# VH-VL binders against Cytochrome b561 and DOMON domain-containing protein At2g04850: the designs that were tried, part 1

Scores and structures below are computed, not measured.

Target 1, 131 residues: Cytochrome b561 and DOMON domain-containing protein At2g04850, of Arabidopsis thaliana (Mouse-ear cress) (q9sj74r43to173)
Amino acid sequence: QQASIAWTYHPHNATLDLCFFGTFISPSGWVGWGINPDSPAQMTGSRVLIAFPDPNSGQLILLPYVLDSSVKLQKGPLLSRPLDLVRLSSSSASLYGGKMATIRNGASVQIYASVKLSSNNTKIHHVWNRG
Structure headers, positions and changes below count from the first letter of each chain, unless a header shows other numbers; Kabat numbers aren't used for antibody chains.
F, E and O stand for the ipSAE by ESMFold2-Fast, ESMFold2 and OpenDDE, each averaged over both directions (binder to target, target to binder). V2 = 0.75 x the mean of E and O + 0.25 x the DockQ between their complexes.
[cut] marks letters that were taken out.
Atom coordinates printed by the task and the answers are left out, and those that the model quotes come from them; centres of patches stay.

## First folded at step 1 (VH-VL)

Design d1 (framework fv_diridavumab)
Fold by ESMFold2-Fast, scan of step 1:
Structure d1 (fold): chain C 131 residues (1-131), chain A 123 residues (1-123), chain B 111 residues (1-111)
Amino acid sequence: as target 1 above (131 residues)
Amino acid sequence: EVQLVESGAEVKKPGSSVKVSCKASGGTFSSYAISWVRQAPGQGPEWMGGIIPIFGTAKYAPKFQGRVTITADDFAGTVYMELSSLRSEDTAMYYCARDYYDSSGYPYYFDYWGKGTTVTVSS
Amino acid sequence: QSVLTQPPSVSAAPGQKVTISCSGSSSNIGNNYVSWYQQLPGTAPKLLIYDNNKRPSGIPDRFSGSKSGTSATLGITGLQTGDEANYYCGTWDSSLSAYVVFGGGTKLTVL
């Protein structure tokens, strides 16, 4: 089970550019990366980006979620919290060096995100998972 | 669609260094790794090393460790390869190529290639 | 010389079939995926086969790949004069320091 992250902070505009590197454990699985502004390493309250392949096209899909204790990832849309201390300026995902149709056990994925940090709180707590 | 454009041909003296560039265009630069592969006249391809531009971390083939340096300028979408202590056997066509990497970071295959640049080492 | 062994040359007439072998060891072909590249005179190599037996978009189905144990094979059916080229196999080697290895190449002559 491995993951890595590369990042660059731009003080001029308080933006953090991130590249999260993870691996799938199945062709129909998912890889997620996120931040929790309230609690370190806790799923509840996390703002996450989840990457998974579209079963019909093989195209990699990236969706933003806000995890809430009342919401399950496999049932309907996730609920957003009304007040966020962090905003995503952009996000995207791709398979590292390959075609989407080559997703297999152990295939790598990059998740790119630009995060605008609040001037009131520059600390963020990273979380990641896969399924 | 995806293009890799290398710098022009070089003629160098033994003992000098050469630095060649590879500019990626038409596709996503930072989503892939870039490798350098050379081919001496009449020989097969030989992998020199590669870089994941986002991390700035390069891997080198054992034969070239200590003589080759691969760097990336993500903003310019350009990867560089510098080979030092040139010898006559370094005369070759030098290609940059886009890689697919496995989960352990080892390249699987090269799906797009630059047209190559010639480096000639002669006295 | 080359870590992967290929025959230096093969020849056949238009419309015929050829096979090109690539032999390695457990640390390379035996444990890893194999790719194949076509190099026409004066050009860069072009990917023909990846992941042992898959074709990129645009590669005709008369090109095929297979792998068994520590050896791989490239098959070409319905030979055309435009297939005259050098063919290289490639994979990575998992021993001591992982790195990419290529075969020495096979020159295909279409008579």
Scores: ipSAE 0.000, ipTM 0.512, lowest interface PAE 15.0, mean pLDDT 71

Design d10 (framework fv_diridavumab)
Fold by ESMFold2-Fast, scan of step 1:
Structure d10 (fold): chain C 131 residues (1-131), chain A 120 residues (1-120), chain B 111 residues (1-111)
Amino acid sequence: as target 1 above (131 residues)
Amino acid sequence: EVQLVESGAEVKKPGSSVKVSCKASGGSFSSYAISWVRQAPGQGPEWMGGIIPILGIAKYAPKFQGRVTITADDFAGTVYMELSSLRSEDTAMYYCAREYYGDYDAFDIWGKGTTVTVSS
Amino acid sequence: QSVLTQPPSVSAAPGQKVTISCSGSSSNIGNNYVSWYQQLPGTAPKLLIYDDNKRPSGIPDRFSGSKSGTSATLGITGLQTGDEANYYCGTWDYSLSAGVVFGGGTKLTVL
C-alpha cells in the first residue's frame, strides 16, 4: 500500500502512539506525515515529520517542517546525518518523532510518533504526502 | 567547530534588492535547517524564513512573502537570502542561524550578522 | 508590538537571582517549546535554553528555564557582571500566521 497508519491510545496519560507506513516515489524522494491544527485533510498549515534516505549511506533521516502555501521545492545533491529526535507542537496536540523510523525494501518507511492529546479536544487532523 | 560566515555589509537604495550569503565553515548545511533572522536597530529579532537545503524546501514569514527568496547551492555549502523592493525600514542586521534538531523554535549557531542599510 | 511579552528591564546585584518572564498564548508558548537567547552588546544572539528547560553544551547550570501554561521563565542564579545583556524568548506560533516569534526583550542590568 501507498500509505497506512496504526495507533494505540493510552487513556491514563492521554497519549496516542502512532506508526505511519509510507512509500517513496523514487529512491531519493521523501515521505511526510503530520497533523494540521486548523483544517482537516489539508497539507497547507500542517506540522510534518519528513523522512528521506541519506543518498550516501542509505540511513533514514527524520526532520520536522511546517507546510504552507509559500513552500517551494528544489532539487540538488544531498549530504545528511541521522537525527536523534524531532518534535512538533500544534494547538490541539504535541507531536514527537521517534528514533525508530526505518526503511523497508528501499521503497517504504515507518515513522513512529507520539501525540499528546489535550483534555479540551481529542480530534487530530492528520495528513501525508510524498515527493 | 562549525561557524556560519556571512557576506559583507551592503548599502542599497530604496526599490533595489540585496542578496546576502551564508557559508558553513568546518561543516555543511545538508543535515540542518537554516533560517534568516533580522534585527533592526534597537529592536528584537524577527524571523524572515528558512530552508531545509537537503530537501530544497523554503518557507517564508507572511510579512516577507513575495519579497524574500531563500536558496541553497548544489552542495548545500552556501545559503542565500535575497530581499527585493527595499525600503528604509529594511535597514537592519541580517543573521543566518542554524536550527537545532531541524525545528524552527531554536537556533543553536548564528552568523555574526550582515548590516544592510537602505538609504537614498 | 511583540507577540510574546517580556518585562523591558530587570536588575540585581552580583551573586543574586533574577527571573525573566515571557507571556504568550495557547497558539505559541502553550503548545510549543520555548527557547531563550542571550545577546551581549555588539554580538549575535546565543542560545541559552531550548525545549523549555534544556541547556546546550557549554551553558552553565545557573541558567534554567521553566514553563507553566502560556508563560515561560528564565532563571539566572549567581548573577555575574558578564550576564549584563538583552534576553529574548522565542517559540513557534501557528495562530494566524505560522512562524517563529520572539519576545520584545529584557535588558538585564547588573548593579
Scores: ipSAE 0.006, ipTM 0.547, lowest interface PAE 11.5, mean pLDDT 72

Design d11 (framework fv_diridavumab)
Fold by ESMFold2-Fast, scan of step 1:
Parts: sequence; structure tokens; C-alpha cells
Structure d11 (fold): chain C 131 residues (1-131), chain A 121 residues (1-121), chain B 111 residues (1-111)
Amino acid sequence: as target 1 above (131 residues)
Amino acid sequence: EVQLVESGAEVKKPGSSVKVSCKASGGTFSSYGISWVRQAPGQGPEWMGGIIPYFGTAKYAPKFQGRVTITADDFAGTVYMELSSLRSEDTAMYYCARAPDYGGYSLFDYWGKGTTVTVSS
Amino acid sequence: QSVLTQPPSVSAAPGQKVTISCSGSSSNIGSNYVSWYQQLPGTAPKLLIYDNNKRPSGIPDRFSGSKSGTSATLGITGLQTGDEANYYCGTWDSSLNAYVVFGGGTKLTVL
């Protein structure tokens, strides 16, 4: 499988704990996972975590990004925006960070994150890509 | 109102190390990146590296790889930069600056006031 | 050593327009967004422009940015005495040792 996702929902604080598994196209490539609160299943507008290996050390680096209409992937590093749960609308799902990500056999990565949801909305759509 | 407060001026001898701190207040500390940018007298800014405190991983400019270590104490809201094997050319003003990531297209939206580090024998 | 090239100085009278250039290569300006910073004497740099042509809140619209090929330009119209400062361009260099790079700076004097 090129990509898979597993999650556990915690109703007491309206969060999803998730583990995303993705496969790199090449050893120097990247894998990204995210959620779009405004337009489900659209890549543009997604709040994403992008994992890529440091070319010198091989250590996994994980950075947050927003894929909006002003960002073009072929123009270098994606512009990232901080996620502020206090400023996000109550109807929006949000990602407030992944602290664990590991590379398995150099060909894949696992991203761990917690996602805050509105208390009345448990339906979310995930997007992912690689390059 | 985001404010970055840096530690006080340092005077060091060649071969020693220096550790500068940057305490973030007034904003969401763990969701932002903090970079270290230095500026030697009469020169332009030079990026040293950055960290996203929530992730705990740092990225360094090649010139400083092996001499610089950037760490974060998320609980204390503080980022540290330690530079070892000091040389006279390390004499500069050292700024911490907030970014969405490790500089994100050089987008530094808030800067500390700077810490002077002087290296002399 | 500065990776991006800026003219060392520029000057004009109040009310006039100036442009400050920033030249790089395909691995930096040619491939990435450009930011501009204003540094008043004795202060830290302040973000003026990001993503080639966008302004943060609080930056007046007389400041503008543009990018063409491997060069970027900062434009200032309606010059004011308070604009006298050093200006720096910045971007990401996408080469193997990728990192943030800045220009050497341009001193703007308002005569």
C-alpha cells in the first residue's frame, strides 16, 4: 500500500489521534499528509505535515504547511503557517502538530498527529501526496 | 503582541562556547519556528539555523553545521543557541526571529532586539 | 559573504519613488519566493514584504514587491524621511545545502 491511515477518536476532548503511513517515490523525496477544513478532498487549502529526510544525516524532518492558492510546489519549500486553535473557526478541523515521525527501511514514513475537531463534527477528509 | 526576549550580552575568549537564549511571549510558542540570524558589524544578516519547538528538530546552515546546536524547552517557552569553538569572526549581533518554519521563504515576522557576542583574546 | 546582490545605496527626495533591486540565481530567487526587510538604525530588521509581493498588516501600500526571473525589486512610492534605513532581500536557496540567504543590503538615504 502506498498510503494508509489509522485513527482513534477521543470524545471527551474532541480529538483524533492518528498515524499516517506513506511511501517515498525516491530516497530524497517527501511525503505529506493533511486535512482541508474548508473543502474536503481538495489538496489546495489543506493544512499539512510534510516529512522528508535530511540528505546529510538521514534524520526525518517534519514541517507544517498550508497548501493554498499562492503556493506552487515546484517553486521550492512550501510556505507554512502556524496553526492557532484559538483563531480557527469552531466549524473547522485543525492540526496542532505531530511530534513523532519515523522512517522505516528508508522507503516509508509514519507520521503521528493529533487533530482537534469541533465537538459536533466528527467527519473529516484526509489528503496526501508525495514527490 | 508577540515578543521575543533574548539573554544579555556576552564577552568570550577564542575557543570557548556561548549559549544565548530567546524567550517567547504573547503568542503560540510551540506552533511557530524560531530561527537564529546573526549580523556582523556593517554586514547583512546571516541565517544560522532554526527549530520548531513542538517538533524538537533543528535545521542548520552548512557553515555552522557541527559548531551550532539549537534546542527548545517547550515547557519554559525558550529556545537556545549554542555556538562552540568561537573565533573572532563570530563577533556579531545575534537575533532570534519567529517564522512559520525554519525561515519559510525567509518569512520572519517578529524579531528579538538582538544579543551582542564579542569574541576577543 | 552575501549570496544575493543589492546596490549598496540609493537616494531620492521626499515624495519621489525609488526601486531597490536584488539579484540571485535559479537556485534561490529563480525558484523561490522573496521577502524584504527594513532595518532602521539601531533596531532589528522588520518584515516589509513576503511571497514576492504581499504586505503584512500595518505596512502601507506605498511599499511593493515584484519578481522576474532571478531578480526581485522592492518599490517605495511617496518617499518619507522615516523610510531612511537599510533594506535587505531574503529567500531560500534550493541547492543541496538548502538554507535561508540574504542580500548584502541597500542603504536608502532620503535627501
Scores: ipSAE 0.007, ipTM 0.525, lowest interface PAE 12.0, mean pLDDT 72

Design d12 (framework fv_diridavumab; at its last look DockQ between E and O 0.05; V2 from the best seeds 0.00; counts 0 for: pae E 13.0 > 2, placed apart)
Fold by ESMFold2-Fast, scan of step 1:
Structure d12 (fold): chain C 131 residues (1-131), chain A 125 residues (1-125), chain B 111 residues (1-111)
Amino acid sequence: as target 1 above (131 residues)
Amino acid sequence: EVQLVESGAEVKKPGSSVKVSCKASGGTFSSYAISWVRQAPGQGPEWMGGIIPIFGTAKYAPKFQGRVTITADDFAGTVYMELSSLRSEDTAMYYCARHSEYTVTTYYYYGMDVWGKGTTVTVSS
Amino acid sequence: QSVLTQPPSVSAAPGQKVTISCSGSSSNIENNYVSWYQQLPGTAPKLLIYDNNKRPSGIPDRFSGSKSGTSATLGITGLQTGDEANYYCGTWDSSLSAWYVFGGGTKLTVL
């Protein structure tokens, strides 16, 4: 498939280890994955990880972003349009406990992240897209 | 856990230029916005400008436009601020600071969560 | 002179509560995120509040922030002598010469 996700839940510390598998549309494209930890039903406030190759070196860069309430979103998937996020925030990295990594293999990319979940919340709302 | 390490104190003559460096230690800042903020004796902080190294674009406060140049090494983890045509009024403590948050589409900078210790620049004849 | 206006000083006794205001306009406070900084004598400023009302790790919940219209407020409860410092608000100004602006500062005295 074009995208898939694998996860392992650790009940001891309420942590979810994720591995997102995506495929770039082009060599200079991006792949993104995210969740909204404050309000799973809302797009605003979503913490998004976007992977893209540095245009100068080709080295893969992984950046955390936060969708701000000032973003005018069209109806549809969170990342259904070009990258136009209004915020870049290291607090997104903090949400993942500093446990983020990216591996690239040709057109494929793997995003590894660790997410601390509420022990009373068994549902995860996630989104992904590419451009 | 990143620290920002600034270059040492400078004593300059009026009309000269000064170049101060800011290096990340214990981490990197290429994807963050890095600002230069000065504080004259007895005054509050004043934003001079900033840069986001991975994008390579700098922004400057109107007061310093034309006198300040802010640059970054692509992968060196160092940001520089050069201030030209020095005057006695430029005597101040110069800080570099990291913004953990900024808008990608408009490059608006927000909270400065990590600060350097400051570099004293004294301009006197 | 200052784009963001703060009272020059505020004082209260230990254990009391104080609020420090920061007044601006639609091009700064109303439409952008406000931060608050604490500066102890001889030190660099330290971030106390970001995104109007959020605390960085390590900042006690005695410090709080809020924003309404073109004004922002820093609240400090349970005042301690170690809170004596200068406090600055800061935000982006999205006018034609977009730039980061600081308030004029407020000196807090605890006695």
Scores: ipSAE 0.006, ipTM 0.548, lowest interface PAE 11.5, mean pLDDT 74
Fold by ESMFold2, look of step 2:
Structure d12 (fold): chain C 131 residues (1-131), chain A 125 residues (1-125), chain B 111 residues (1-111)
Amino acid sequence: as target 1 above (131 residues)
Amino acid sequence: EVQLVESGAEVKKPGSSVKVSCKASGGTFSSYAISWVRQAPGQGPEWMGGIIPIFGTAKYAPKFQGRVTITADDFAGTVYMELSSLRSEDTAMYYCARHSEYTVTTYYYYGMDVWGKGTTVTVSS
Amino acid sequence: QSVLTQPPSVSAAPGQKVTISCSGSSSNIENNYVSWYQQLPGTAPKLLIYDNNKRPSGIPDRFSGSKSGTSATLGITGLQTGDEANYYCGTWDSSLSAWYVFGGGTKLTVL
C-alpha cells in the first residue's frame, strides 16, 4: 500500500494544510483519508474525504463523510451519511497525469485539505483506506 | 442540461398515502442533492426533504419527519417522495429540484437551480 | 412564525430600485449561504441568487444579493414590469439536523 502524507501547521489561525497521496485499486474504486478526533486511528467515527468516480460521468469526485457502521469497505462507491465538516476550510483532489488521467488500478490521487484545529487538540490521528 | 419531470397529478382521500416520482434526463443527476418542495395555494414554498441519489441519504424537515419517505433509484435517474396520513392541508403543488452544481464541498448548502414543473396532489373526500 | 421573515409586499415604478429584506438568526442566515428565488404566477420558483451574492448564468446583473449578520437583502435595479413576482429567500438552518427553510415571501408590484 503506497500512501504518504505531507503537512504544514499554521499556528496563528490553528490551520493544518495537508496533502495525502494514495492510489486506486480499480476503475470503480475509492480512496479515502481523514481524521478521528474522538478515537485513535480507527475508521468508525472518522471525518473523511473520499475520492471516487462519478457514476455517470467518470469524473473524480471528492466528498466529506462521517463514517459509521453502515459505511462498507468494498470495491464500489461508499454509501454514508453526508456531513459538512465544519473544520474543513478547503479541499480538492487531483489525479496524477493531469487532464488525460483516468481512474484505474494503480492511478495515483492527491487529496488536499485545510483543516481548522481546536487549540485544545494538538494531537491528530489520521486514517486512510481504499476499496 | 438536466431536466426534472414529476409524475402526474393525484387526487387522494384523507388518511391515504401518495408517492410522487421525479425523473431526470440529460446531465449529471446522482451526485447532486435533490429536494422536494411543496406549495399550497396562495402560500410560499415549503421544503419537505432531500436526498443525494448516489449516497441514498435522505434529510427531512422537522414538520414532515415520520410522514415523508424520500428514496432514489440512481440508475433509473428517479427520486421518489411518499407522504403518508394525508390531510386536506397537504393539498399543494409538489416540486422536485436539484441543488447547485457539484463541488468538492458539501452541496447541501447550495440553492436549488433546476426545478421541475410541479405536480398537484389534492386531498378531499 | 416563519423562521425567515420578509416584508409581505413592496412596490415601485418601472426603472426604480427596490430592496427586499430577509431576517433570520445565527443558525441560518448568519452561518449559512443564502439563496433568493423568483416565482412568476403559475410557474415554479427560479434561482436568482446563490451563495449570498452570486448569480446563476442568465440572471441579469440588476439583481444583486448581500448579507450582514442575521439579515440578507435582495436588490433589484432598473425595475421592469416582468419583475412583478413573488420573491423568497432560502437557506439551510443548522439548529437541528440541518434542513432548508424559505422565507414567507415578498410580492413585488411594478406600478
Scores: ipSAE 0.005, ipTM 0.522, lowest interface PAE 13.0, mean pLDDT 76
Fold by OpenDDE, look of step 2:
Structure d12 (fold): chain C 131 residues (1-131), chain A 125 residues (1-125), chain B 111 residues (1-111)
Amino acid sequence: as target 1 above (131 residues)
Amino acid sequence: EVQLVESGAEVKKPGSSVKVSCKASGGTFSSYAISWVRQAPGQGPEWMGGIIPIFGTAKYAPKFQGRVTITADDFAGTVYMELSSLRSEDTAMYYCARHSEYTVTTYYYYGMDVWGKGTTVTVSS
Amino acid sequence: QSVLTQPPSVSAAPGQKVTISCSGSSSNIENNYVSWYQQLPGTAPKLLIYDNNKRPSGIPDRFSGSKSGTSATLGITGLQTGDEANYYCGTWDSSLSAWYVFGGGTKLTVL
């Protein structure tokens, strides 16, 4: 999988600015980045931002999801909701090529996020996936 | 804590239109959905419609379809509800309410977790 | 007249348990998450339960929600005088173009 991440930490306000670089594998696919507060490299338990095409307009959207163990137990669809354990101050997504770009296999996407960290927390478990 | 601030009370004549605003204090609606719910005196709440500003798509209750228009200005952190062809039966308290959870496929929003204080709209001759 | 049917009123003494039912159909409660709202006199509704059985922060565990089939239930234990209010269930109905619906409401009186 082709993915990378760049970040800048600001000690003065304990803010982490990051940019995740991913690639779509289909026009109806998704690309997600997030943080797992408990363990690395596990989607379960993670607070994630998922980029995908709007099913109605086809435009790129970015929404937050909390992927806890209860998600698999729910009979309903996965619901987007604000992140709880991760203090996300801002987020956005963009396609290479700008607003005129279309989501397709091989389309590159950037997910930007600004996370407020505690002054004593320097360990972050990044997670990402696509489908 | 986020609060929803609604515009002031309205007194309208039958046949006229009213536009109520709902502003999120301290920011934008971002990834939230906003519903408009009215409540006539002595009655229960009635869902009129809603919008997910990030998508720009609004849904309306069949009863109000064609008579209500819900719009959003995310930069201003404000959602609007315009009701036309007002009649006496439209006299009610009009609430905006925030949804923190919604589906992205069906655009269903759940759990109105923050409510405005309401805007009284009175329709009388 | 409401799509969701609730008993008009329930009553109990302080400390007791009460349940409020919300009856719907396959087009609403069975296939969609149910929320419950408490409305004190002169105030806006307040979210009490969401996603059938989840409590928002600040809601005591005396309040519980459940759903089975086409019906949902709100439970209140350790009834307090401050619980006297109107309670409404709500969910989506997909029978037509999909819209949110509320129950007719239940007036809870604390004896």
Scores: ipSAE 0.070, ipTM 0.753, lowest interface PAE 2.2, mean pLDDT 90
ESMFold2 (binder alone), look of step 2: mean pLDDT 89; pTM 0.924

Design d13 (framework fv_diridavumab)
Fold by ESMFold2-Fast, scan of step 1:
Structure d13 (fold): chain C 131 residues (1-131), chain A 121 residues (1-121), chain B 111 residues (1-111)
Amino acid sequence: as target 1 above (131 residues)
Amino acid sequence: EVQLVESGAEVKKPGSSVKVSCKASGGTFTSYAISWVRQAPGQGPEWMGGIIPIFETAKYAPKFQGRVTITADDFAGTVYMELSSLRSEDTAMYYCARLGEWFGEYYFDYWGKGTTVTVSS
Amino acid sequence: QSVLTQPPSVSAAPGQKVTISCSGSSSNIGNNYVSWYQQLPGTAPKLLIYDNYKRPSGIPDRFSGSKSGTSATLGITGLQTGDEANYYCGTWDSSLSAYVVFGGGTKLTVL
């Protein structure tokens, strides 16, 4: 099993709590998971959390991105700093409810998030990829 | 902390192109979306497009499709916006701005000071 | 052309309270978070409010935001002459495939 997901939806505050389980294809690669809040069942427009290792420390970094039909994610290692992650985590504390985290176990990775959705979106479709 | 520094004012003829730069300082820009937003005299802001430097392609607003190109130079820490086939109505202040984005959260948290582009004969 | 509708101007005296409205539709304000920007004469816009009601570090609590249905409101209390500026609302619009769409702006005059 290369990927799986567990989630709980809380309609009273339109919040989705999730845990995504994925596998890296290389030690320096990335794993991403996301949803499309605007057009369910389409990969284009998805909001994605991408997990990748810091090249200096080996610590996993988790950052948000948007996918659209013109975007190609760069292959290979990504570069970022812990200060960037702290800033992003702080700015999104209310959206992630303190549950945004990533854990690595060998080639396996878990992404935890609590995500706020559009109030009128009753169906949720997720996407994932790796490189 | 984070500062976005734009290139200087430009005066261009109709039909030419202009390339404006935005240099990020005080941190890495590779993991943040940098957008270009213009403001014509007396008008509100208008989003043109943006790039996340770790991605290979940029996203553009439909109104500017085919005329705008946004690129990033990771070594220089700089994002560029090139607008072609200039018209008098392209006369505006052009801002670069960092997009704060998480699931369901889109806003601009840091802005450059703006670059004036004037298109006239 | 602006996607979001704001009154073109508002005015009040120092120390008073003013509210600025921003009206949209279900594809923007109705389903998404609203941000507000202050633009002082000759300067770039500055983020005042994000996520409907939150203030960035350094923004005083006399600035507040709220949202109801397809409309949002920026409140400013204890008006100061330094608040004289243009104010813009912004949000995500899913129907236009744009990250942020803006209102036409409201010019605040402190008499």
Scores: ipSAE 0.007, ipTM 0.522, lowest interface PAE 11.9, mean pLDDT 73

Design d14 (framework fv_diridavumab)
Fold by ESMFold2-Fast, scan of step 1:
Structure d14 (fold): chain C 131 residues (1-131), chain A 124 residues (1-124), chain B 111 residues (1-111)
Amino acid sequence: as target 1 above (131 residues)
Amino acid sequence: EVQLVESGAEVKKPGSSVKVSCKASGGTFSSYAISWVRQAPGQGPEWMGGILPIFGTAKYAPKFQGRVTITADDFAGTVYMELSSLRSEDTAMYYCARDLSYSGYDSPDAFDIWGKGTTVTVSS
Amino acid sequence: QSVLTQPPSVSAAPGQKVTISCSGSSSNIGNNYVSWYQQLPGTAPKLLIYDNNKRPSGIPDRFSGSKSGTSATLGITGLQTGDEANYYCGTWDSSLSYGVVFGGGTKLTVL
């Protein structure tokens, strides 16, 4: 497998800072990381961050999505780099902030995010994929 | 398992537009990208563009930029290709094909499942 | 205009071996995987080879692929009359033809 994750938990803010390391299959592909707040063991229903190169500029773009019940992505609100707050809950997941490294080494990419955990829950079942 | 079903033949006048559909049958598009490839009579295949339905983001070959639009109704499992400002040289067979470059299941840069093709004839 | 160059035709006798070449540049074959397609008259292309040398399920091992530098080759052994078709190579191109490019095709005649 060609993926890893590192994180640091901040108890005062109930915030988890994470860095996901992934590898593209092709130069025009995508890499995604996510969590399913409703069913941790299932891909469907996951809230995901997907990184892909812009066809026009070549720069990496990071966008939030929700995987619906048919394993399709529904485009959600855009993450803004000035925002630094992310909230996850059992009723819904909302992403308000995020950042992504624009520097890559060959096929590798780094995705950074700050996740504000509800209910002081530090048990995270993450998923990742690429295409 | 999945098959790609294309819409029926079209006869169009010069200057008009045509919209061809490609529907997944026996499954869904899932994480795969769908490309449109045309073939004029007696000529080889020519890639027009593609879309990853789950993203809704399309890429187009430079020759068709500005004339082609590829869209996806990812919930319904249908991808569309619209070509505008038709000329007689646009008379061709138009194929949709599953592009492994976005699959996550197999290798990039190959088309493993093809529709049967839609004939588009541009005549006066 | 085809970005990838193939010979327009090739011929061989039943049971023999034939090789079809595909020539490109560093922006396409040199940096990317090559695929090969068989097209019988009146049908859609059929994938024979992907990732330079891999066969999809159902493709017999008498079809093989290879890549060296900016060129690729499709090999067909034990030729059968049913192999008479047009053959096309394909790959990504990151230059002016961003996306997928195909060769001009090679008509294989089984004599």
Scores: ipSAE 0.006, ipTM 0.516, lowest interface PAE 14.2, mean pLDDT 71

Design d15 (framework fv_diridavumab)
Fold by ESMFold2-Fast, scan of step 1:
Structure d15 (fold): chain C 131 residues (1-131), chain A 122 residues (1-122), chain B 111 residues (1-111)
Amino acid sequence: as target 1 above (131 residues)
Amino acid sequence: EVQLVESGAEVKKPGSSVKVSCKASGGTFSSFAISWVRQAPGQGPEWMGGIIPIFGTAKYAPKFQGRVTITADDFAGTVYMELSSLRSEDTAMYYCARTYDSSGYSDWFDPWGKGTTVTVSS
Amino acid sequence: QSVLTQPPSVSAAPGQKVTISCSGSSSNIGTNYVSWYQQLPGTAPKLLIYDNNKRPSGIPDRFSGSKSGTSATLGITGLQTGDEANYYCGTWDSSLSAVYVFGGGTKLTVL
């Protein structure tokens, strides 16, 4: 299969550590992983981490991105854009500010992220896509 | 929960190298970064660097870059820190500690190993 | 700056309250979350506070943290003899290269 995920939950600080493994469909493409706190079955509204090569330097970039009706992810190169780190609902999961890492091995990419869970709800619906 | 078990005390000559190990007890280092922090006698802690075992990617504090090498034995549960060209001022307690990634807005070290004493003397 | 400034020592009697300050700059405390570590004599540091003001499981409510601008504060109420230790603040410094920095430490003496 083209994607897999591993996770570890830390009860003392309510943190879920995730490692997502995915594959690019092209050398200039992108791979994204995320969660949707408001509508678990929908991609739109997801808070995602997108890995893609910088068009100018060729280095791999990882950015937090919110998918909504105004955001269009296309098959092909993405421009590097500064995005605010989006915190999810205080009663659900949130991304730690900037605690993310990525590495590319040919057509494959690994995305590491830490998600802080609020309250006692540990149910997380996650999604992935690529372009 | 996982505990970090460090290797035993070392006594080294100036100019030599020392390699300290850190093992996960009760689990693995999957999904974590491991940092190395040293503390000289009477001084505060000093971050040396860290590694994300699943990536094999290490980052070093500028003060130690060129002398320190941090490696992982896969993500099976062992991380190593090797410090070369030892000097008397490298005499310190060396700790490994679990952390999240090597940079960002939110980070802490938990748990910590018990520390490995390294003494550099002639 | 690359280091955080703490008072070298504080002292108080059992049952009293103490505060320990940690002063930094915009590139460290001003931008990033602050953690606090307790180090009892002869032991490794132990996480006491993370994300400015949160306690790990097992840390009693009498320990608290706060952050304002480029400074952070650790508060200890109901001081006990077992609190006698060195306390360190810590955070990332983003000025030119991301490096984790610790404060110089504060020795708490319980009289």
Scores: ipSAE 0.007, ipTM 0.514, lowest interface PAE 13.2, mean pLDDT 72

